# Designs tried in a protein design chat: VH-VL binders against Prolyl 3-hydroxylase 1 (P3H1). Part 20

Target 1, 115 residues: Prolyl 3-hydroxylase 1 (P3H1), of Gallus gallus (Chicken) (q6jhu8r557to671)
Amino acid sequence: SHLVCRTAIDEKQEGRSDNSHEVHVDNCILNAEALVCVKEPPAYTFRDYSAILYLNGDFEGGAFYFTELDAKTQTAEVQPQCGRAVGFSSGSENPHGVKAVTKGQRCAIALWFTL
Below, E stands for the ipSAE of ESMFold2; O stands for the ipSAE of OpenDDE; V2 stands for 0.75 times the mean of E and O plus 0.25 times the DockQ between their complexes.

## First folded at step 10 (VH-VL; framework fv_ciduvectamig_arm2)

Design p5 (from p0 with light chain G31T S58K; at its last look DockQ between E and O 0.59; V2 from the best seeds 0.00; counts 0 for: pae E 2.7 > 2)
Fold by ESMFold2, look of step 10:
Structure p5 (fold): chain C 115 residues (1-115), chain A 122 residues (1-122), chain B 110 residues (1-110)
Amino acid sequence: as target 1 above (115 residues)
Amino acid sequence: QVQLQQSGPRLVRPSQTLSLTCAISGDSVSSNRAAWSWIRQSPSRGLEWLGRTYYRSKWYNDYAVSVKSRITVNPDTSRNQFTLQLNSVTPEDTALYYCAREYPEYWAFDIWGQGTLVTVSS
Amino acid sequence: QSALTQPASVSGSPGQSITISCTGTSSDVGTYNYVSWYQQHPDKAPKVLLYEVSYEPKGVSSRFSGSKSGNTASLTISGLQAEDQADYHCSSYTSSKTYVFGGGTKLTVL
């Protein structure tokens, strides 16, 4: 489990096009060009399920989103909200990222489970 | 929080084995979240990753091709440290050696030891 | 196998923005988004500035930003300050489960 906070500074982060977290998979290393996710050490292959718990919602941007293995084709998006939890399997079926925080600070707890 | 403290001899003769130790405080060498690397720096090659050890249900090693035949990186769980052994050294192995924590969530080195300048001379 | 190419030196005046390039191949910079940047002051160990091309760890100034296009990653330092005078190194995880580093760039603040 981790407390993760990402902060925007209005003057210097407005107009940023980069993600707060690039698209990845929690239990394998994603090769988006080859459309494969390699589940081998030292990657965290023991993660079976993942969860994100949002601690606040008074920020702009920072949306959590899922993609295909290409890391580009968005398949779902979750808007942050205080107390909202997102649970998903840690494997190659759920590549995901976090869009840039454009105003305020996003804080969440990340959790991983091993079955 | 996490600190890496290096130790070992700074002068090594050609053909001998270079041995360095990295002691870990604030983390465990057997952490299933980290990997433990050796990196060296010289004017001719800059920074050069040498190899790593890590625990994921068992111990693994990965080594750079350039040193694979001569290198061993060993964990020591009882002392919470890891070591570098580089056999058959030549003056080309003269460098500033660092140990570093590799954090595979980001695939980067977030904690570095203080560095040890090792000179290989006749 | 392949070292990453960085300019040997760059310079800039206080307040200026400067960019340091890091060019590799499809087997390293082009394989993953796992490019990182390190700042190294004289007689000090490297300190990580950015992960995953552009991720800023806690405690790193927002003046550092990163990007990648194809086989080239870039570090941009805005609002250049005297304390930014240092060596800068890029690194990439490779498709062979290894790391490669650039040759380093000496930044001089005029």
Scores: ipSAE 0.424, ipTM 0.808, lowest interface PAE 2.7, mean pLDDT 86
Fold by OpenDDE, look of step 10:
Structure p5 (fold): chain C 115 residues (1-115), chain A 122 residues (1-122), chain B 110 residues (1-110)
Amino acid sequence: as target 1 above (115 residues)
Amino acid sequence: QVQLQQSGPRLVRPSQTLSLTCAISGDSVSSNRAAWSWIRQSPSRGLEWLGRTYYRSKWYNDYAVSVKSRITVNPDTSRNQFTLQLNSVTPEDTALYYCAREYPEYWAFDIWGQGTLVTVSS
Amino acid sequence: QSALTQPASVSGSPGQSITISCTGTSSDVGTYNYVSWYQQHPDKAPKVLLYEVSYEPKGVSSRFSGSKSGNTASLTISGLQAEDQADYHCSSYTSSKTYVFGGGTKLTVL
């Protein structure tokens, strides 16, 4: 497990299109340009499932989203909520990122499971 | 708390072998969640990644092309440490050498040793 | 592998925002979102500030932010403080399963 907190930057709140966590895949090395994710060390290739648990909700922004392998085409988005958990398989089928936090601090626990 | 403690000679003659050791505390050299790297720093070349060793059901090594023919990074599970061996050194190998934990979750180096200045001189 | 390109030095006054660029190639910065930034004070080891372009490790100030476009990554420091005076280094994972670093940038707070 991994505890992650991200705080909004006060001076950059207007028109933000940046991410707090860029698109990646949990069990392989994503090459978005080549549209491939190589399942090789040192990546955690043994991960089968991933989850994120939100520990608070007193912030704005910070949405969790999935993309295609191109790391640009969004396929789904999950709004953060205290106590909400997002679970997904860890492979190339689920590239994902986190949008910028625009107010407050977002804290979450990342979990990974191996079968 | 994870800590890295470096040791080894600080003076090496040309054509000899540079050898350094990095002792790990608070983590395992065989951890499947980390990789163990050597990085050096000099005014002329800045920071330079040299190589790593890590365990993923078996041991792996990756080396920078610039030193691949001369470098060996070895784990020591019995002492929970890893070593750097750089053969046939020249004055160009004079640098501040760091051992570091490569944390693949970050794809970055999150823990560093204290550094060892190694001078190559006759 | 050639080093990533950073400006040699940047300066700013307290409270200002400054940006440091890091330009690589299609084999590193342009290929992966695995760019990290490090702060290094004199006689200290580098400390990771950001990883995967913009992600903040626990315990790092929120004044640091990162972005990437094409082959260029950027570190922005907002609300500049005297303690921010240091060397800053970018790094990227490469298609050769190695790491490459930038030349480093010296930040002076005026």
Scores: ipSAE 0.447, ipTM 0.874, lowest interface PAE 0.9, mean pLDDT 92
ESMFold2 (binder alone), look of step 10: mean pLDDT 91; pTM 0.936

## First folded at step 12 (VH-VL; framework fv_ciduvectamig_arm2)

Design q1 (from p0 with light chain Y34R; at its last look DockQ between E and O 0.56; V2 from the best seeds 0.00; counts 0 for: pae E 5.7 > 2)
Fold by OpenDDE, look of step 12:
Structure q1 (fold): chain C 115 residues (1-115), chain A 122 residues (1-122), chain B 110 residues (1-110)
Amino acid sequence: as target 1 above (115 residues)
Amino acid sequence: QVQLQQSGPRLVRPSQTLSLTCAISGDSVSSNRAAWSWIRQSPSRGLEWLGRTYYRSKWYNDYAVSVKSRITVNPDTSRNQFTLQLNSVTPEDTALYYCAREYPEYWAFDIWGQGTLVTVSS
Amino acid sequence: QSALTQPASVSGSPGQSITISCTGTSSDVGGYNRVSWYQQHPDKAPKVLLYEVSYEPSGVSSRFSGSKSGNTASLTISGLQAEDQADYHCSSYTSSKTYVFGGGTKLTVL
């Protein structure tokens, strides 16, 4: 497991489209330009499932989202909520990122499971 | 807390082998969550990644092309350390050498040794 | 492998925002969201500020933010403070399973 906290940056919060955590894949090496995710060391190729557990909700922004391999085309978005958990398979089928936190601090626990 | 402690000679003659050791505390050289890298820094070349060793069910090594023919990074599980060997050194290899933990969770170097200035001179 | 391109130096006054660019290729910065930034004060080892382009490690000031567009990553320091005076280095994972660093940028706080 891994505790991750992100605090909103000062200024320029209106209309932000940047990310607090850029799109990645948990068990392979994503090359968004080449549209491939290579499952090789030193990446954690043994990860099979991933989960995010939100520890608080007193913040704005910080949405969790999935994309295609291009790391640009959004396929789904999950709004953060205290106590909410998002689970997904760790492979190239689920590239994901976190949008900018626009207010407050977002804290979550990242979990990974190996079968 | 994780700490890296470097040791080794600070003066090496041309054509000889540069050897450094990095002792790990608070983590394991065989951790499946880390990789162990050597990086050097010089005024002329800036920071330069040299190579790494890491364990993922078996041992792996990756080296920078610039030093690949001369470099060896080895783990020592018995002492929980890893080493750098750079053969056939020249004055161009004069630099401040760092060992560092490459943490693949971050794909960054989050822990650094104190650095060792190695001078190649006759 | 050639180093990533950074400006040699940047300067700013306290309270200002400055940006440091880091330009690579599609084989490094452009290909991967694996850009990290390091702060280095004199006679000290580099300290990681950001990883994977924009993520902030625990204990790092929220004044540091990162972005990437194409083959160029950027570090922005807002609310510039005297202690921010240091060298800043970018790094990127490469398609050769190696890392490449930038040439470094000296930040002077005026």
Scores: ipSAE 0.811, ipTM 0.939, lowest interface PAE 0.6, mean pLDDT 94
Fold by ESMFold2, look of step 12:
Parts: C-alpha cells; sequence; structure tokens
Structure q1 (fold): chain C 115 residues (1-115), chain A 122 residues (1-122), chain B 110 residues (1-110)
C-alpha cells in the first residue's frame, strides 16, 4: 500500500489545467500514440489488481478518471468522497489519471495486488 | 528513511577501471519498486545518466549509449549495495559521480548519494 | 552538448517570476510526460523539484511549477527568493529506456 497526497494552493494552481497524475497503466508502459501498452520492466509488471481508497473529500479538482488507450478519451470519472474506493484490473484495459488539484489537498491509499 | 552512502577511490589512472560503491540503508537493493542508478556531473557534460540495475523477478540493467561498451552496474544483495565499474577510463571520465534511487512509477531520482569526485590522471 | 537543451543562465530579482526551458525531441520530452526537474545548490547533490512534468513532491515549495508543450518542458519559479539561487537541471525518460539530462541552468537572484 502507498499513501499518496497531492496539494494545491489557489494562488499557484489557478492557471493549472494539467493532470495531478498523467494518464498511465499500473503494470505496463503506455504509448498513447501507438495505442499499445507494453508490459515490460522497469514497469511494475507484477501488479494484477489496483485499488484506490480516498481519505478525504475537502479539496477541489483531483478527480480520478479512466480513458481509452489514447490517454485522451475519458470513459469514466470517480467523484472524490472520504471512504470511497475504486477497484480495477491493473492492465491496459484501465488507463487512468488524476486531474489537477486546484484547491486543498487530495489524499488516497493506493493498493496493488499480485496474482 | 532511505540513505545512500558512496565509497571508492578518488584518483584513477588512464586505462584502468573506475569502481565505486553505493551502500543502501532503509531500503533493499532488491526492492521490486525501486531502481538504482549512477549519474555523473562535469563542467563539459553537465549531469549524465550512466546506467541502472533493478530487480523484477530477475536482475536487469539499462546503460547509456555513451558508456554502454565500458560500464557495468552490479547489485550486491548480501551487502545491500550496488557498484559502478567503468573500464578503460580517460581524463574525459573525470567527474563528480552520484548514485541515486529511481522511482520508476514517477521516472525521477528522489534520493541521491553525497557524490564522489573522481579524477582520471597519470 | 547535452541531450536536452537548457539556457546556460537566467537571472531575476526577488519577487519576480522566471521560467527555465528544457527542449528535447519526440523520443524523450515530446514523446512522454516523464520530465523531472532538480535544484542543485553549490557543493550539494541535486534535489528533485518536480516529476512527470508538473507533479510536486511533498516538501517542495509551491512556488515551483512545470508545464510542457511539444518538445519543450518549462520550470517556472514564482516569488523569486535569494535561496533559489542555484543550478537547475531537467531530465527525461527516453524511448530507449534511458534517462537524459539538460545541460543545466544557473539561476542568479539579483
Amino acid sequence: as target 1 above (115 residues)
Amino acid sequence: QVQLQQSGPRLVRPSQTLSLTCAISGDSVSSNRAAWSWIRQSPSRGLEWLGRTYYRSKWYNDYAVSVKSRITVNPDTSRNQFTLQLNSVTPEDTALYYCAREYPEYWAFDIWGQGTLVTVSS
Amino acid sequence: QSALTQPASVSGSPGQSITISCTGTSSDVGGYNRVSWYQQHPDKAPKVLLYEVSYEPSGVSSRFSGSKSGNTASLTISGLQAEDQADYHCSSYTSSKTYVFGGGTKLTVL
């Protein structure tokens, strides 16, 4: 497991439209232009399942979202809530990212499982 | 908390092998999350990544093209350290050498050793 | 002659903002969002400021921000302070599974 926090200060983050975590896949190296994800070291190829548990919801931005392999076409978004969990397979079927945190601090526990 | 402590000679003669050691405390060289790199710095080349070793079910190495024919980075699990060997050195290899921990998930070097200035001269 | 191009030096006055560029190719900066930035004070090891273009580690001042457009990444330092006087380096992961660094930029705070 891993505690992950992302923080914003309104003065610095107001012009920020980028992601707090770029779109990626948990167990392979995503190439969005070629629409492939290569499961090879040094990527964490042993991850089979992923979970994210949100520890708070008192922030703005920071939404968790899924995409197609192009890393652009959003297919789903998870609304942050204290105690909300998101579980998904770690492979190329689930590219995902985190939108910029624009106010406050987003904290979550990331979990990875090997099978 | 993780610390990297470097050791090795500061003067090496041309054509010999430069050997440096990086001892790891607070983490394992066989960590399935980290990778372990050597980086050098000189006025003419700035920072230059040389290579890494890491464990993912087996040991892997990646090396910079500029040194690939001369470099070896070896783990030592029993001593929890990793080493740099650079063969056939010339004065162009004079530099400040760092070891560093890489987090492949973030593609960055978050912990650095103290640095070792190595001079290659007769 | 570094793989990534940075200006050799930049300067600014306290309270101002400055930007340092880092230009590469499609095989490194342009092809991936895996650029990181490091601050290096004299006689010290580099310290990571940003990774994945714009992400800030815990304990790094919010005055540092990053962006990328095409083959060029940028580090912006707002509210410049005397302690920001240092060398700044960019790096990128490459399509050949290696890292490359910029030549470094010396920031002088006037």
Scores: ipSAE 0.113, ipTM 0.726, lowest interface PAE 5.7, mean pLDDT 85
ESMFold2 (binder alone), look of step 12: mean pLDDT 91; pTM 0.936

Design q2 (from p0 with heavy chain P104L; at its last look DockQ between E and O 0.71; V2 from the best seeds 0.00; counts 0 for: pae E 4.8 > 2)
Fold by ESMFold2, look of step 12:
Formats: sequence, structure tokens, C-alpha cells
Structure q2 (fold): chain C 115 residues (1-115), chain A 122 residues (1-122), chain B 110 residues (1-110)
Amino acid sequence: as target 1 above (115 residues)
Amino acid sequence: QVQLQQSGPRLVRPSQTLSLTCAISGDSVSSNRAAWSWIRQSPSRGLEWLGRTYYRSKWYNDYAVSVKSRITVNPDTSRNQFTLQLNSVTPEDTALYYCAREYLEYWAFDIWGQGTLVTVSS
Amino acid sequence: QSALTQPASVSGSPGQSITISCTGTSSDVGGYNYVSWYQQHPDKAPKVLLYEVSYEPSGVSSRFSGSKSGNTASLTISGLQAEDQADYHCSSYTSSKTYVFGGGTKLTVL
């Protein structure tokens, strides 16, 4: 497990469209320009499933989102809420990122499972 | 709290082997969260990543193309350290050498050693 | 030759914002989100400022921000302060399982 907190510092973060965590895949090395994800060390190739558990919801921004392999085409977005969990397979079908936190602090626990 | 302490010679003659050591405190050289890199800095090249060692069920190495025929980076788990060995040095290898921890979740160098200035000269 | 292109120098006055570019190729900056930025004061080791293009770890001033478009990553320093006078380096993971660095940018605070 892994505790992750992202924080915004006031005003200069307003209106940002960049990411607090860039698009990646949990068990392979994504090259979004070449549209490949290579399952090799040092990536954590043994991760089969991932989960994120949100610890709070008193922040703005910080949306969790999925993309196509191009790391650009958003396919889904999850609104963070205290106690909400997101589970997904760790492979190349689920590239994902986190949008900028524009106010407050987002905290979550990341979990990885091997089958 | 993690610290990297470098040691090794400041002067090496051409054609000899440059050997540097990086001692790790507060972390393990066999951590599955880290890789252990050597990076050098010179006025003509700036920062230049040389190579790394890391453990993923076995030991792996990756080396920069520019030095791959001459470089070895080895872990030493009993002493909790890793070494740089660069063979057949020339004056072009004169540089400030750093060891660094590469934190693999973020693919960046978050802990650096103090640096060792190595001069290759006869 | 550095593999990534940065301007050799930039300058600004206290309180201003400045941006430093880092241009690579599709095999590094363009292909991967594993771009990081380092600050280096004279006679000191580099210190990481940002990971993964834009991630700001704890203990780093929020005045540093990052972005990427195409093959170019950018570091922006807002509210410029005297202690920001330093060299700034970018790095990227590459398709060859290596890292490359930019040539460095000397920031002068006027």
C-alpha cells in the first residue's frame, strides 16, 4: 500500500488543466507517442490489479481519469469522495492519471495485488 | 534520512580504471522501490547519466550508450553500497561524479551523493 | 552534446515568473511522462524539484510548476526570489531504458 497526498497552494493553481499525476500504467512502461506499453523491468510487472481509496473529499480538482493508450483520449473520470474506492486491472487497458489539485489537499491509499 | 556517501580517488591515469563507491544509509541497495545510478557532470556535457543497478527478483543493469562498452555498476548487499567501474579512461572522462537514488515510482533522482571530482591526467 | 535542449540562460527580476524549456524527441520527452527537473546551486549536488512532468513533492516550493506539450517540457518559476539563482536541469526516461539530461539553464535573478 502507498499513501499519496497531493496539495495545491492557493491562487496560482486556479484554472490549471495540467496533471497532479501524469498518465501511466501500473505494470508496464507506457510510451504514449508510440502507442505501446512494454511490460519489463524496472516496471512493477507483477501487479495484476490496482485500487485507490480516497481518504478525504475536501479539495478541488484532483479528478482521477482513464485514457486510451495515447494518454490523451479520456475514457472515464472518477469524482473523488471520502471513502470511495476505484479498482482496475493494472495493465495497458487502463492508462490513468490525476488532474491538478486546485485547492486543498487530496489524499488516497494506493494498493496493488498480484494473482 | 536516506544518505549517499561517496568515496574513491580524485586522480586516475589514462587507460586505467576509474573506481568509485557509494555507501547507502537509511535504505537498502536491494530495495524494490529504487535503482542506483551514477551521473557525471562536466562543462562540455553537463549532467550525463551513466548507468544503474537495481533488484527485481534478480539484479539488472542499464548503461548509457556512450559508455556501455567500458562501464560496470555493481551492488554490494553485504556492505549496502554500489560501485562504478569505468575502464580505459581518457581525459574526456574528467568530471564531477555523483551517485544517486532513482526512485522508481516517479522515475527521478531524489537523493544524490556529495560528488567526487575525478581528474584523468598523466 | 546534451540529448535535451534547454536555453543556456534566462533572467528575471524578483517577483516575476520565468519559464525554462526542455526539448527532446518522441523517444524521450515526447513518448514518456517521466520528465524531471533539478535545481543546482554552485558547488552543490542537484536537488529534485519536479517528477513526472508536474509532480511537486513535499518540501519543494509551490512556486515551481511543470508542463509538457509534444516534445517540449517546461518549468515555470513564479514569484522569483534571490535563492532561485541556480542552474536548472531537465531529464527524461528514454526508449532505450536510459535517462538523458538537458544541457542546463543558468537562471540569474537580477
Scores: ipSAE 0.210, ipTM 0.772, lowest interface PAE 4.8, mean pLDDT 86
Fold by OpenDDE, look of step 12:
Structure q2 (fold): chain C 115 residues (1-115), chain A 122 residues (1-122), chain B 110 residues (1-110)
Amino acid sequence: as target 1 above (115 residues)
Amino acid sequence: QVQLQQSGPRLVRPSQTLSLTCAISGDSVSSNRAAWSWIRQSPSRGLEWLGRTYYRSKWYNDYAVSVKSRITVNPDTSRNQFTLQLNSVTPEDTALYYCAREYLEYWAFDIWGQGTLVTVSS
Amino acid sequence: QSALTQPASVSGSPGQSITISCTGTSSDVGGYNYVSWYQQHPDKAPKVLLYEVSYEPSGVSSRFSGSKSGNTASLTISGLQAEDQADYHCSSYTSSKTYVFGGGTKLTVL
């Protein structure tokens, strides 16, 4: 498991397009330019499932989202909520990132499972 | 807390082998969440990643092309440390050498040794 | 492999925002979101500021932010303070399973 916290920066918040955590894949090395995710060391190739658990909700922004391998085309988005968990398979089928936190601090626990 | 402590000679003659050791505390050299790297720094070349060793069910090494033919990074599980060997050194290998933990959750170097200035001179 | 390209130096006054660029290729910065930034004060080891382009480790000031577009990553320091005077280095994972660093940028706070 991994505790991750992200605090909103003291900058213009409206119209932000940056991410607090750029798109990646949990069990392979994503090359978004080449549209490939190489499942090899030192990546955690043994990860089969991933989950994120939100520890708080007193923040704005910080949405969890999935993309295609291009790390640009969004396929799904999950809004954070205290106590909410998002689970997904860890492979290249689920590239994901976290949008910028626009207010407050977002804290979550990342979990990974190996079958 | 994770700490890296470096040791080794600070003066090496040309054509000899540069050898450094990095002792790990607070983590394991065989951790599957980390890789253990050597990085050097010089005014002329800036920071330069040299190579790493890491364990993922078996041991792996990756080396920078610039030193691949001369470099060996070895783990020592018994002492929980890893070493750098750079053969056939020249004055161009004079640099401040760092060992560092490559933490793969970050894909970054989050822990650094104190650095060892190694001078290659006759 | 060639180093990433950074400006040799940047300067700013206290309270200002400055940006440091880090330009690579599709084989490193452009290909991967595994760009990290390091702050290095004199006679100190580098300290990680950002990883994976924009994420901050715990204990790092929120004044540091990162972005990437194409082959160029950027570090922005807002609310510049005297203690921010240091060298800043970018790094990226590469398609050769290696890391490459930038040439470093000296930040002077005026």
Scores: ipSAE 0.799, ipTM 0.928, lowest interface PAE 0.6, mean pLDDT 93
ESMFold2 (binder alone), look of step 12: mean pLDDT 92; pTM 0.946

Design q3 (from p0 with heavy chain N32H; at its last look DockQ between E and O 0.71; V2 from the best seeds 0.00; counts 0 for: pae E 4.0 > 2)
Fold by OpenDDE, look of step 12:
Formats: C-alpha cells, sequence, structure tokens
Structure q3 (fold): chain C 115 residues (1-115), chain A 122 residues (1-122), chain B 110 residues (1-110)
C-alpha cells in the first residue's frame, strides 16, 4: 500500500489542464507515443490488481481517469469521494491518471494485489 | 527512514578500477520495489546515470552504454549493500559519485547517498 | 544518449514565477511520463522535487509544479523564494531502459 496526498497549488487555478499524476500503468512501462506498455523489470510486473481508496473528500478536483494507451484519450472518469474505492486490473488495459487538485488536499491509499 | 552511506577510495590511478560501496539502511538491497543505482556528476558532463542492480525474483542489472563495457554493479545481500566497479578508468571518470535508490513506483531517484568525489590521477 | 536540454541559467525576483524547460526526444521525455526534477544546493546531493512529470512527493513545497508537452517537460516555481536558489536537474526514463539527465539549470534569485 501507498499513501498519496496531493495539495492544490494556490496559483494558476484557472484554466488548468495539468494533472496531479500523469497517465501510467501499474505493472508495465508505458510508452504512450509508441502505444506500447512493456511488461518487464524493473516495473512491478507482479501486480495484477490495483485499487485506490479515498481518505477524504474536502477538496476539489483530483478526479481519477482512465485513458487509452495514448495517455490522451479518456475512456472513463471517477470522481473522488471519501470512502470510495476504485479497483481495476493493473495491466495495459487500464492506463490511468489523476487530474489536478484545484482546492484543498486529496489523500488516498493506493493498493496493489498479486495473485 | 532510508539512508545510503557511501564508502571507498577517493583517488584512483589511470587504468585501475574504481570501487565504491553503498550501504543501505531502512530498506533491503533485495527489495522488490526498489532498484539501486549509481550516478555520477561532473562539471563537464553533469549528472550521468551509470547503472543499477535490482531484484525481481532474480537479480537484474542495467548499465549505461557509455560505461557498459567497464562497469559492474553488484548487490551484497549479506551486508545489505551494493557496489560499483568501474574498470580501466581515465581522468574522464573523475566525478562525484552518488549511489541512489531508484523507485520504479515513481521512476525517480528518491534517496541519495552523500556522494564520493573520486579523482582519477597519476 | 545525449543529455536533455535545459537552459543554463534562469533568474527571477522573490515572489515571481519562473519556468525551466527540459527538452528531449521521443525516446525519453516524449515517450514516457517518467520525468523527474531535482533540486541541488551547493555541496548537497540532489533532492527530488517531482515524480512522473507533475507528482509531488511528501515534504516538497506546493510551489513546484510540472508539466509536459511533446518532448519538453517544464518545471514551474511559483512564489520564488531565496532558498530556491539552486541547480535544477531534469531526468527521464528512456527506451533503452536507462535514465538520462539534463544539463542542469542554475536558478538565481535576484
Amino acid sequence: as target 1 above (115 residues)
Amino acid sequence: QVQLQQSGPRLVRPSQTLSLTCAISGDSVSSHRAAWSWIRQSPSRGLEWLGRTYYRSKWYNDYAVSVKSRITVNPDTSRNQFTLQLNSVTPEDTALYYCAREYPEYWAFDIWGQGTLVTVSS
Amino acid sequence: QSALTQPASVSGSPGQSITISCTGTSSDVGGYNYVSWYQQHPDKAPKVLLYEVSYEPSGVSSRFSGSKSGNTASLTISGLQAEDQADYHCSSYTSSKTYVFGGGTKLTVL
């Protein structure tokens, strides 16, 4: 498990297009330009499932989203909520990122499971 | 808290082997979550990644092309440390050498040793 | 592999925002979201500021932010303070399973 907290930047809140966590894959090395995710060390290739658990909700922004391998085409988005958990398989089928926190602090626990 | 403590000679003659040791505390050299790297810094070349050793069910090594023919990075599980060996050194290998923890969770170096200035001189 | 391209130096006054660019290729910065930034004060080891382009590890000031477009990553320091005067290095994972660093940028706070 891993505790992840992200605090909003006080400046430049308007027109933000940045992410708090850029698109990645949990068990392989994503090359978005080449549209490949190489499942090899030193990546954590043993991860089979991933989950994120939100520990608070008193913040704005910070949405969790999935993309295609291009790390640009969004396929799904999950709004954060205290106590909400998002689970997904850890492979290249689920590239994901986190949008910028625009207010407050977002804290979550990242979990990974190996079968 | 994770700490890296470096040791080794600070003066090496040309054609000899540069040898450094990095002792790990607070983590394991055989951690499945970390990789252990050597990085050097010089005014002429800036920061330069040299190579790493890491354990993922078995031991792996990756080396920079620039030093691949001369470099060996070895783990020592008994002492929880890893070493750098750079053969056939020249004055161009004069640099401040760092050991660092590469954390693939972030694909970055989050823990650094204190650095060791190694001078290659006759 | 050649080093990533950074400006040799940048300067700013306290309170200002400055940006440091880091330009690579499709084999490193452009190919991966695995760009990290490091702050290095004199006679100190580099300290990581950002992971994966924009993620801030615990203990790092929120004044540091990162972005990437194409083959260029950027570090922005807002509300510049005297203690920010240091060298800043970018790094990227590469398609050769290695890391490449930038040439470093000296930030002077005026």
Scores: ipSAE 0.780, ipTM 0.928, lowest interface PAE 0.6, mean pLDDT 94
Fold by ESMFold2, look of step 12:
Structure q3 (fold): chain C 115 residues (1-115), chain A 122 residues (1-122), chain B 110 residues (1-110)
Amino acid sequence: as target 1 above (115 residues)
Amino acid sequence: QVQLQQSGPRLVRPSQTLSLTCAISGDSVSSHRAAWSWIRQSPSRGLEWLGRTYYRSKWYNDYAVSVKSRITVNPDTSRNQFTLQLNSVTPEDTALYYCAREYPEYWAFDIWGQGTLVTVSS
Amino acid sequence: QSALTQPASVSGSPGQSITISCTGTSSDVGGYNYVSWYQQHPDKAPKVLLYEVSYEPSGVSSRFSGSKSGNTASLTISGLQAEDQADYHCSSYTSSKTYVFGGGTKLTVL
C-alpha cells in the first residue's frame, strides 16, 4: 500500500486547474496521443485491481476522475470523502487522474491487488 | 533511507571493457517497484541514459540504441548491487557515470549515486 | 547532440521568475506525461525537482512548477534566489522504452 497526501500550495491561488496526479493507467504505459496503453515491464503489469481509500474529507478539490484513453475526455468523477473507497480494474479501460487540491490536504491510501 | 554507492576503476584503455558497480542500501535490487539505471554525463553530450535492469518475476534489461551492441547491466542479488559493463570503449566514452534508481510509478530517477569519472585513454 | 532541446543558458535577477523550455517530439514529450526535471549544482549529482510534468516531490521548494503543451515542457522558477544558480535538465520517457535528456540549461542568478 502507498500513502499519498497532496496539499494545496499557495492558498491565494484558489481555483487551481492543474492536476495533483496526471492521467495514467496503473498497469500499463499510456501514450494518450497514440491512444494506446502498452502492458509491458517495467510498468507494474502485475496489478489487476486498484483501490483508493480516502483518510479525510476536510479539503477542497482533489477529485478523482476517469477518462478515455485520450487522457482528456472525462467519463466519471468521484468526490473524496472520509472513509470512501474507489475500486477499479487496473487496466487500460480505467485511465484516471486526481484534480488539484485547492485548500487543505488530501490524504489517501492506494492499494493494488494481484490475482 | 535509500543510498547508492558507486565503485570501479577511473582509467580504462581503449578497446577494453568499462566495468562499474552500484551498491544499494535501504532498498532491494530485486524490488518489484524499482528499476536500476546507468546514466552518463559529458560536456559534449550532457546526460545520456544508457540502460537498466529490473526484476518483474524475472530479470529484464533495456538499453539505449546508441550503446545496445556494447552494454550489459547485471544485478547481483547476493550483494544487493548492479553493474555496468561497456565493451570496446573509445575516448568518446569518457564521462561521469551515475547509477540511479528509476521509479516507474513516476518514470523518473529519484535517487542517484555519487558519480564516477571514467577516463578512456592510452 | 541531445534528443530534447533546451536553451543553453538563461539568467534572471533575485525575485524574478524564469522559464526553461524542453522541446521534444510526439514520441517522447508530446506522447507521454513522463517528463521530469533535475537540478544539478557543481560537483553534485542531479536532484529531481519535478516528475510527471508538474508533480513536486516532498522537500522541493514550491517555487518550482512545471507544465506541458504539445511537444514542449516548461520549468518555471518563481522568486528566484541565489541558490537556484545551477544546471537544469529535462528528461522524458520515449516510445522506444528508453529515456532521453535535454542538453541542459545553465541558470545564472544576477
Scores: ipSAE 0.311, ipTM 0.786, lowest interface PAE 4.0, mean pLDDT 86
ESMFold2 (binder alone), look of step 12: mean pLDDT 92; pTM 0.939

